# Designs tried in a protein design chat: VH-VL binders against DENN domain-containing protein C297.05. Part 11

Target 1, 138 residues: DENN domain-containing protein C297.05, of Schizosaccharomyces pombe (q9y7q7r449to586)
Amino acid sequence: VNEIPGWNDVDLYPLFRALSIPNILVLFEAALMEAKVIFLSENLGMLGYASQALLHLLYPLTWQGLYIPVLPRRLISCFEAPCSYIIGTLSYFFHMDDVPLDNIPLVVCDLDKNSVSTFGKIVRLSRSLRSKLQAHLK

## First folded at step 21 (VH-VL; from v1 with heavy chain M32F, light chain N31E)

Design w2
Fold by OpenDDE, fold request of step 24:
Structure w2 (fold): chain C 138 residues (1-138), chain A 121 residues (1-121), chain B 107 residues (1-107)
Amino acid sequence: as target 1 above (138 residues)
Amino acid sequence: QVQLQESGPGLVKPSQTLSLTCSFSGFSLSDFGMGVGWIRQPSGKGLEWLAHIYYDDDKRYNPSLESRLTISKDTSKNQVSLKITSVTAADTAVYFCARRSYWGTYSFDYWGQGTLVTVSS
Amino acid sequence: DIQMTQSTSSLSASVGDRVTITCRASQDISEYLSWYQQKPGKAVKLLIYYASSLQSGVPSRFSGSGSGTDYTLTISSLQQEDFATYFCQQYHRTPYTFGQGTKLEIK
């Protein structure tokens, strides 16, 4: 993990403390296939850490979708975007009914509860690859 | 173990208000993303979604019945209530409550057994 | 509202049979479809969600498939306890709507 350029520049600890490795892998898989990802937390700082960490995990790939680490309530319509996105928002302001469900898979993650919910089918890594990644992330 | 149970008056006269209560266990409406909905089924017919209430008191109604429906919750008692005003014979049905959450299936994953309500003079 | 129509209101089959029930939505529901089992005097049971995901605790003989407007529930080998009424439901948008139901009866 430390062999990846830039790994020392991103603080991954908050994310790895908040989420289990299996949940992180789900988010990683979702991002790999350019799904929609929503981070929820009562802590704004945590949203920034989480989204940045996820982008970092994609190295050497660069996220090409919409990226909004902290979405203010007034811009809730951004969830209607018919494209891939990584969006973080406060749990207090979030309602699933504001998120249109379409053919693009969606992963919603509550960072405070270590909970991940998948809407749609995401492409999963092979069991072998998942195991290897888990071992490296520990 | 998740359980839900409906209770109602059994019989209601036309034009009166029908009050239903859903008592549940195994989960809490204080949990983020949790919700409870009401669905009814007239005899020999399909299911009709009526209303839904979320953990934060956000409410959703079937537009066809919205003007007559009021859903509410008492988190401390693990209860959800539904009121239907100005009932007619068309409101005769088995009424179910069911759980739905952001987390998991995002569908109605647990149901009560239902309670029959007959509207008759 | 999105109309949900099941292939048939009733179906007769025997134990061991492969049974298929179809459900059509009046518009694309993006696989946000669930299948339920209803038996008299018992709570409705969720079988399948998101068109093809098997609910925990449900036997593997149940499966779901489909996309767009057309969906299918399959019971690979019908068991005695599977005789019941089955409903599809879309949760793509409110109001949530159900199919009319398919009563699976013993032949």
Scores: ipSAE 0.754, ipTM 0.908, lowest interface PAE 0.7, mean pLDDT 94
Fold by ESMFold2, fold request of step 24:
Structure w2 (fold): chain C 138 residues (1-138), chain A 121 residues (1-121), chain B 107 residues (1-107)
Amino acid sequence: as target 1 above (138 residues)
Amino acid sequence: QVQLQESGPGLVKPSQTLSLTCSFSGFSLSDFGMGVGWIRQPSGKGLEWLAHIYYDDDKRYNPSLESRLTISKDTSKNQVSLKITSVTAADTAVYFCARRSYWGTYSFDYWGQGTLVTVSS
Amino acid sequence: DIQMTQSTSSLSASVGDRVTITCRASQDISEYLSWYQQKPGKAVKLLIYYASSLQSGVPSRFSGSGSGTDYTLTISSLQQEDFATYFCQQYHRTPYTFGQGTKLEIK
């Protein structure tokens, strides 16, 4: 279990509780290519836990973009940033029309419903590498 | 599986309010990220987006028509309605409703067949 | 507002022809462009989204390409059922806007 350095059950548990392994891999692929990631939940704690867990999936790589695991409504303009980000916000006040679509791909993840949508092209890992990672994450 | 159908009055007199209903199946506006929009096409002309509404009652209107448009939904009946006030001959068009979702294509992926509304005195 | 221009309003072609329909945006839309097919008496059909991605159930003879402001829909071998009007639409920014349409007619 957790044979990948930095990928241990304690650090990653929030993502595995909320999301299927295929959806976790989409988030991992998005983060590796420095895409934009939005986490949605009714639960403020989950936004923080999932955001931090995504950072741990990147080990030993470090996230260089914006990192705002809980974004209040008054700061919705942060979605307009022209750079990569990991941003979490409450589902209650999230509207996709507030998010500009640009050349940087975007992934939107509903942590409460295990739903992931991708805008733009995410470079996927090879089928063999995805299968290996799925086996390690189980 | 996804189907939408428009219904409307067919003929409306100038200055009246035009009311349109979109009935749909194969999806629900109780589902996070689901939405329905309205598009019209005047005879021999192009398509014009009018408005859309999402599952959580978030609404967007074409700014050129916003003062005359009202969009609403009845989630339990799988219906979305559009009202256009103070109609003129310029509002004569075929009116379409179409699905839009946060998930999938983020485009109008399923349309109704359209309903003709004529404004005449 | 982003204006979408389809400079050709009508094309004549024969079954088996390769046809190309163009669409130009007034500003960069980052490939957030869809193509639709409209036939009289039928529901409008989504063909292409994100400039080049084929909607499920759409024949592979349809393809989309382009970037920035210039986009193209191509039908590689025209079939009888493909005679219709084709619209582009940007979904980069509201208000969503459509091209004027290109009607594809039998020669």
Scores: ipSAE 0.314, ipTM 0.762, lowest interface PAE 4.3, mean pLDDT 87
Fold by OpenDDE, fold request of step 24:
Structure w2 (fold): chain C 138 residues (1-138), chain A 121 residues (1-121), chain B 107 residues (1-107)
Amino acid sequence: as target 1 above (138 residues)
Amino acid sequence: QVQLQESGPGLVKPSQTLSLTCSFSGFSLSDFGMGVGWIRQPSGKGLEWLAHIYYDDDKRYNPSLESRLTISKDTSKNQVSLKITSVTAADTAVYFCARRSYWGTYSFDYWGQGTLVTVSS
Amino acid sequence: DIQMTQSTSSLSASVGDRVTITCRASQDISEYLSWYQQKPGKAVKLLIYYASSLQSGVPSRFSGSGSGTDYTLTISSLQQEDFATYFCQQYHRTPYTFGQGTKLEIK
């Protein structure tokens, strides 16, 4: 991936080590359509790396939704926000039943297990574009 | 291969406690996001969700029955148990256990065949 | 609680027929709806989730549609093994609730 001006401090390696390219593409697509994205990990550092990497991949687009790389337990109600968001939280504190499901699609990613779950319909890139992106990300 | 199977007493007297057990295979309640729920069906009627237990022992109950329900799990045995206290004839039903997980459909994707429980004196 | 109401409790049809069963929620459930098939002595089978997503292993003749409060299960060409009871279920919020069921019988 090409370097982005102003993002020289962003390290994509942790995300690409944690997740498969297909899963990264799902997250990318989710972010492109301004869906809800939840990152889960037992490692707080990974949450920061993942969210930063995702924002980096969106360049030159800028995320307009709520952005909370590491959500503390006391603010778990932030999942109730009726808007697009990228939120990371420790797996220990997360319960899916506490996340309201609405018309905004939600993607939940377990960074520790390279697992992605989609709630709702994500607008997918064309097969051609996906293939191109996949080739560039490898 | 995912499988679930319910077991119960078949017959329970009014005011007694009904104990049910769900034995499963093909998955583990030690896995993040995994859960097992109980659903019952009175004869000729619809399904009623009773309770659900997650991998981390988080428990959810149907508010209408919460005071009488206790769900628990034994991860090492791949079992989930449900207790219903002070049973009446209204608790006569086929009781099912079913799996659901954060990952995949987030619905009850695998069910047991159910076990009939009759409450009578 | 969210009330789920299916269009009919019983429906008669013949093999080869196109069959539709509707389910209405008392409030918007944002497509978080599943369809199940129940046969006596067998485990309940998930057919459709998120209103229109086909569960793995389920024949393509089954399809789901709908949004908001109104949803439909469609069997494009009814097969002999499809005679059963069908239930809708919302998992938009707890307590999860089911429709009363629709028994699909042979005409």
Scores: ipSAE 0.705, ipTM 0.898, lowest interface PAE 0.8, mean pLDDT 94
Fold by OpenDDE, look of step 23:
Structure w2 (fold): chain C 138 residues (1-138), chain A 121 residues (1-121), chain B 107 residues (1-107)
Amino acid sequence: as target 1 above (138 residues)
Amino acid sequence: QVQLQESGPGLVKPSQTLSLTCSFSGFSLSDFGMGVGWIRQPSGKGLEWLAHIYYDDDKRYNPSLESRLTISKDTSKNQVSLKITSVTAADTAVYFCARRSYWGTYSFDYWGQGTLVTVSS
Amino acid sequence: DIQMTQSTSSLSASVGDRVTITCRASQDISEYLSWYQQKPGKAVKLLIYYASSLQSGVPSRFSGSGSGTDYTLTISSLQQEDFATYFCQQYHRTPYTFGQGTKLEIK
């Protein structure tokens, strides 16, 4: 796994415990193409761990989109942003039908169920590259 | 496997309330992101979305019919119900229920066979 | 509301033919478009979602394409069991709307 200098405090374990490697790869692919990513959980702590871990995996690339690890209920309109974003929010407050769907692909991840859903087309890594990454993530 | 089955009165008089029930199996409305919707089809015409309900009791209605529609669920019985008030001949159609979920297609991926409802005096 | 138009209400074809069915939206629906197959006495079947994604269990002879407002369902080699009515549906925003359908009949 790629290490970000100064990010020694980043703990990847919660993400890898919550999600399967294939699902992590989908999130990684989504982030690489600057898609929209929504993390859902009943646990606020998991949202922070997940988003931070994803950013860590992107090293040496730096996320340029909107980044809100934990979105308060009062700011739910942020999902209407016409740009790439990584946003986490409690499952209790999330309604998919209220999220505008546009030409930017969207990936929604339920951290509690190890479930990932894609909306739109996500550019996938080659089998060879995916295999290599999977080996490094183990 | 996922299965859905509609049930209704078959015949309803004008101005009365039409009650429909969708019984399903192979999934649960206790699961996050799971939903069930209603679609109808008049004879020889296209499909019309009516409403859908999700696991958390979130309800969505077709605005053109919202004032006459009431959708509800009984998670313990794996049933979704739809009521249509003040029916007219225009409400004569085959009524379908179908599954829709956040996960997977986010479209209506499994349908019932439909139940015919005729509005006539 | 978003209007979905299938200009061809009926189409005649033979087994083995390449068949194309078109669907047009009144506005850009960002490929949030599904194709369904309807046969008498059977449950409606989802074929394609997100304009070009094949639903699990659907034969590979079915394919979808398109973007913006114009979409196409293609059957590369028509089989006997493919004679049915086909509907497009947008789920870009509520209310979700369907095309009027294209009935594929045997020539």
Scores: ipSAE 0.701, ipTM 0.895, lowest interface PAE 0.8, mean pLDDT 94
Fold by ESMFold2, fold request of step 24:
Structure w2 (fold): chain C 138 residues (1-138), chain A 121 residues (1-121), chain B 107 residues (1-107)
Amino acid sequence: as target 1 above (138 residues)
Amino acid sequence: QVQLQESGPGLVKPSQTLSLTCSFSGFSLSDFGMGVGWIRQPSGKGLEWLAHIYYDDDKRYNPSLESRLTISKDTSKNQVSLKITSVTAADTAVYFCARRSYWGTYSFDYWGQGTLVTVSS
Amino acid sequence: DIQMTQSTSSLSASVGDRVTITCRASQDISEYLSWYQQKPGKAVKLLIYYASSLQSGVPSRFSGSGSGTDYTLTISSLQQEDFATYFCQQYHRTPYTFGQGTKLEIK
């Protein structure tokens, strides 16, 4: 039990299985600044696991925005929310043109292809802190 | 090497249907988040977005022209087609196709050279 | 529909000049604005996205700025290859609309 509190392999493994460390850090930075995060996958379980893993990375901080790890097709209008969120949905249902782009930054992550795109300005952690976190997580 | 090229009839009579084809290379419309759009430029005027289509056949049309536009793709041939029905002289323009994707810029990052279409009696 | 206005249709300048081209949206577009360069006989080129982000391969003399409804493209030291027509485009909401263009001409 020598790891960062709340950062254990079993709870975080879904993110590290799916994504490179640099992409995980982008998601972490986005969550810290209360941006919008969208997870995409063809696997419903992966959406839940990745969303929960991102919350665990925030420890001891608590996510205060919308949290909908599996969004059904009929609720696509939730992307219109004017607040921060972590939302997962099936890639099959997802259309980027359905997502209003506003002044809150957005990160879209395809968990199946390790792809991340950012919309807006994400405040990055210092270079030294990013290097330390990358070394720790490898 | 992303490249796009437009092909069209050059001259079309009023009331006919204008058919355009965009052939592209360096990306595939089987790739998640990839799309191709059509933009036109009438002589001495600005650019007008017409439509775009994504890898999963999601299609968006300019509402002012939607009743006359049909966009379609052939993913295996790396082609996107646009049809404009009931053309008039107002449809005389240079027509461009361009790539748009979810990834990167979310803008039209690569364009073809354009093809002139003239609608004339 | 969001209307994009480039109030100046043409602008004359000399090599080495600092040039500013403006673009105004009819409503707030939250910096989701791109700038394009069009030269005769060439494919249109994306220069700037998200108001201020340089596209890969674009010279650093190009920069973008602005927020809300008012946006600016700046060329810090004009080169002979920069004489072209420049268009802004919003991609905040469909239909994605363009400005009418600003032609930059040799003085």
Scores: ipSAE 0.426, ipTM 0.797, lowest interface PAE 3.1, mean pLDDT 88

Design w2
Fold by ESMFold2, look of step 23:
Structure w2 (fold): chain C 138 residues (1-138), chain A 121 residues (1-121), chain B 107 residues (1-107)
Amino acid sequence: as target 1 above (138 residues)
Amino acid sequence: QVQLQESGPGLVKPSQTLSLTCSFSGFSLSDFGMGVGWIRQPSGKGLEWLAHIYYDDDKRYNPSLESRLTISKDTSKNQVSLKITSVTAADTAVYFCARRSYWGTYSFDYWGQGTLVTVSS
Amino acid sequence: DIQMTQSTSSLSASVGDRVTITCRASQDISEYLSWYQQKPGKAVKLLIYYASSLQSGVPSRFSGSGSGTDYTLTISSLQQEDFATYFCQQYHRTPYTFGQGTKLEIK
C-alpha cells in the first residue's frame, strides 16, 4: 500500500491533540513501568479516548493492571488500589488527597491543560530513544 | 513572587472563637489544584496541621479538632480564613498559613511568617 | 495516623561541621517525606521533598536521604544562617503529620 503506519492514526488523534509530545512520552514511560496513571478532563469522551490511546501506544504489550477509563464519583475509592492502574475521572471532583501515595509511581495528567505531574520515580527511556520517539511522533 | 501573611487577634479569652485570616499573592485559589492550609505551633513544640481548603471549596480538617474548626475562602480577595471555637490555653500557639497544590512538590512550599495567638483570661 | 518522631530535640554544632538530623515514621511512608527549616520570626522554608529532592533556591549543602521508616537531613558544612529548627513531615497518608522538631544551636 502507498502509506506507511504512523502515530497519526484516528485512535490516537485525541491524545496528540490534547498533549505535547514530551508529555505523551512521560505517560508512555509510566505505562511501560506499570505505574499508576490518572487522566483528568471535564469531558467524559476525552477520558475514554486518551485511555484507549495510551493502550494503543503499548502495543504489542498488554496492560495487566486495573483499567477504568471513566470512574464515577461514588467509586473514588478505586484510587486506593495497591496495584497499577489507568483510571480516568472528571477533574471537577478529583482531589489529590483522595489518592494514596505508595511505592508504585503515579502520573496525573490533565488532558484539558496539557499538564503532567509525577509522584515517585519513573524509569526514563534512554536519551537517544526519547529523541527518536519524539522525532517519529512529530 | 508567592507570599502569604497571617493576621489574628493576638489575645483571645477562653471559650471564645479564634478567627484567623491568611492573605496571599503570587497565585490564585481559582487555579486548578491550588490550596491553602493552616498549621500551628505551641511554644517550643512541633507543628500541627489544622485544616486545608482547595480552589473548589473542598475542605479537609485534622480529625482531632474537626468539631471546632471552620475553614473558608474568598477567592476574589486572595484570602483564607480559619475559625476555632471554644478555645482554651491549649490553643495558644503561633499560627501559620501555607500553600500546597496538586502540582510541583505536593508539599507546603510557601509559608507565612506566622502570627502568635495567646489564650488567656 | 502515622507518627513522626525526631528523637533529638536539640543539637549543638560549630560553623563548618557536618550535621545529621533524623526522623522516624511509625510505618513505611515510601519516601513521601519533606524537610522544613524554621527560624524565629521568619517564614518556614521547604528544604527537601520526596525524601531527597532539593527544593528550588535551597543551598546544595542540604541533602536528604532514607527509605521505609528512617530518614535523615544532612547539612554538609554548617553556615551561620543554618541556626534554626528543622521539621520532617510525611505526606504518604492523611492526616499529614510533622515531627516535633530538632533545634540546631550554633556553638
Scores: ipSAE 0.257, ipTM 0.739, lowest interface PAE 4.4, mean pLDDT 87
Fold by OpenDDE, fold request of step 24:
Structure w2 (fold): chain C 138 residues (1-138), chain A 121 residues (1-121), chain B 107 residues (1-107)
Amino acid sequence: as target 1 above (138 residues)
Amino acid sequence: QVQLQESGPGLVKPSQTLSLTCSFSGFSLSDFGMGVGWIRQPSGKGLEWLAHIYYDDDKRYNPSLESRLTISKDTSKNQVSLKITSVTAADTAVYFCARRSYWGTYSFDYWGQGTLVTVSS
Amino acid sequence: DIQMTQSTSSLSASVGDRVTITCRASQDISEYLSWYQQKPGKAVKLLIYYASSLQSGVPSRFSGSGSGTDYTLTISSLQQEDFATYFCQQYHRTPYTFGQGTKLEIK
């Protein structure tokens, strides 16, 4: 995976240590359909690792939405963006009520608890493809 | 097993403060994304959301009643309390507490049986 | 506030019937709609969330559909224990609001 051009410095280990493969697949599926993704953690570094790892997994696709690996508290209004985004923020200051819900599906991931919650309908990969991808990620 | 149970005074006089308590089990308000809300239902009418309190003590109120509402929690006792000041006959209702979490349904997935509160002189 | 209006306040039906209850929002709520069942002296029960997702433990005869402003709760084959009051609720935006309720009675 690290042999991909331009991604030699991406460390996937933090994400794979924090999340189960099934949860990573949900995030991958969400990103593929250009959904909204929110990463939560008490560790700022973890947010950066997680977001970058997700983008790496999308190769050769390039994320077209808003990308904010670490969103400071003062910019919480960014969750109001009516577009696809990948945003990480400290769980200390996050409240779901501050995130407007629209027709764009949203996936929220607590990196510290290995928890994923979906808001809306996520397009899932076929069982066969999911199984193959899961095997590849292991 | 998730359970919630409301308790209240049953009868309150106009202009007084109504105090309600929700006791719960099967979950903790120490858990990230967890919350408990209050909903009421006047006799023969629909439901009205009143307030919600989160794991981190963040509070949300129905704007129409915010000035009269105070929600609080005691995590160690697994209790959530609601106070309503300056009550009138319009506050006569069955009061419910219910759980809502970021995880799962993001709806009120478990409710108490409710407690009737009558405001009368 | 978002107003929620159910198609009827009361409905009579028989066991085995297909029952449909509709709920309309005053604005698009993006499928953030739940259905609840209420029986006297019992805790309110969540049936459907996100318009069409069946809550765990709820019989498959219950289903939800809809998008935008219009939503429907369907009971494919009514059972005796299904006679109750049903409420829709939007959680698209605070304050959360409920429909007025539909009481399903025995014909």
Scores: ipSAE 0.715, ipTM 0.899, lowest interface PAE 0.8, mean pLDDT 94
Fold by ESMFold2, fold request of step 24:
Structure w2 (fold): chain C 138 residues (1-138), chain A 121 residues (1-121), chain B 107 residues (1-107)
Amino acid sequence: as target 1 above (138 residues)
Amino acid sequence: QVQLQESGPGLVKPSQTLSLTCSFSGFSLSDFGMGVGWIRQPSGKGLEWLAHIYYDDDKRYNPSLESRLTISKDTSKNQVSLKITSVTAADTAVYFCARRSYWGTYSFDYWGQGTLVTVSS
Amino acid sequence: DIQMTQSTSSLSASVGDRVTITCRASQDISEYLSWYQQKPGKAVKLLIYYASSLQSGVPSRFSGSGSGTDYTLTISSLQQEDFATYFCQQYHRTPYTFGQGTKLEIK
């Protein structure tokens, strides 16, 4: 019996619907290196769905950092955490100046605009491996 | 294609308020994450960041000057303004406006040519 | 406030030379450092961000390096248009501060 979560359209659909494949690969590379990831959207459901989809991309690896798919305004200080995280927040609450930049790389993703910004060095997969994964995700 | 241009009074007397305007094109302050900042350079000296403002009116000021600075925007006119109260000769400088965005470099990636403001009796 | 120090105020060099300009931060800025070029009568130009990332449209002869508190801008083979003043800036924490500048002059 091999009932495992895999890379399938249902589990990844929120990311595929919101983001280009190159941007999805940046998020995947960031998560593999245990970077900080911030998802932004005006849609609460998208924050949860995208965060969950990113976790599914990591399978069989388990995310062991902070995981807060919907961060309430009163907890904005969670961006100060000195560890890796996946945090989603409403775009309305988000100010980049509230996010301290440290030695752990950061990726900020606007799910509504297919925009990704990288702070720090994200270790990229080899060109050939990225091409193979890109073909697989299509 | 992104362009910024400063305009200012040229000459200002001590104790008056200096008003500067940045007019820009190629981006809009209605766009999420877009911002404009002000930097100045006294003659023969280095650059000093003064303030910046983002699309949602979020503002940051250099703490050493904060009591004298007011930054504001008019998104429909693609303009950002800076006021400096109670000016002295130490405020004589070339004043630049520059774009700052959450996206891309998170640095001042496009600048105007600057406008000289002299504070003199 | 994080102080940025460019210990050399001016350098003389010839076309074709390799030139380095240094910048020191008063504390670790985790490579959140940019380099700017200033020429009289022209808009200031961003060259490098995140210590080593080249801004779009900047020639590959420019490069940046460094970590912690010590950073370097290198021009591998000077061209006539590279004679200018160069500033480092940290964007690790507000207030965002600049070095005092290094003027690169014709020898």
Scores: ipSAE 0.406, ipTM 0.787, lowest interface PAE 3.4, mean pLDDT 87

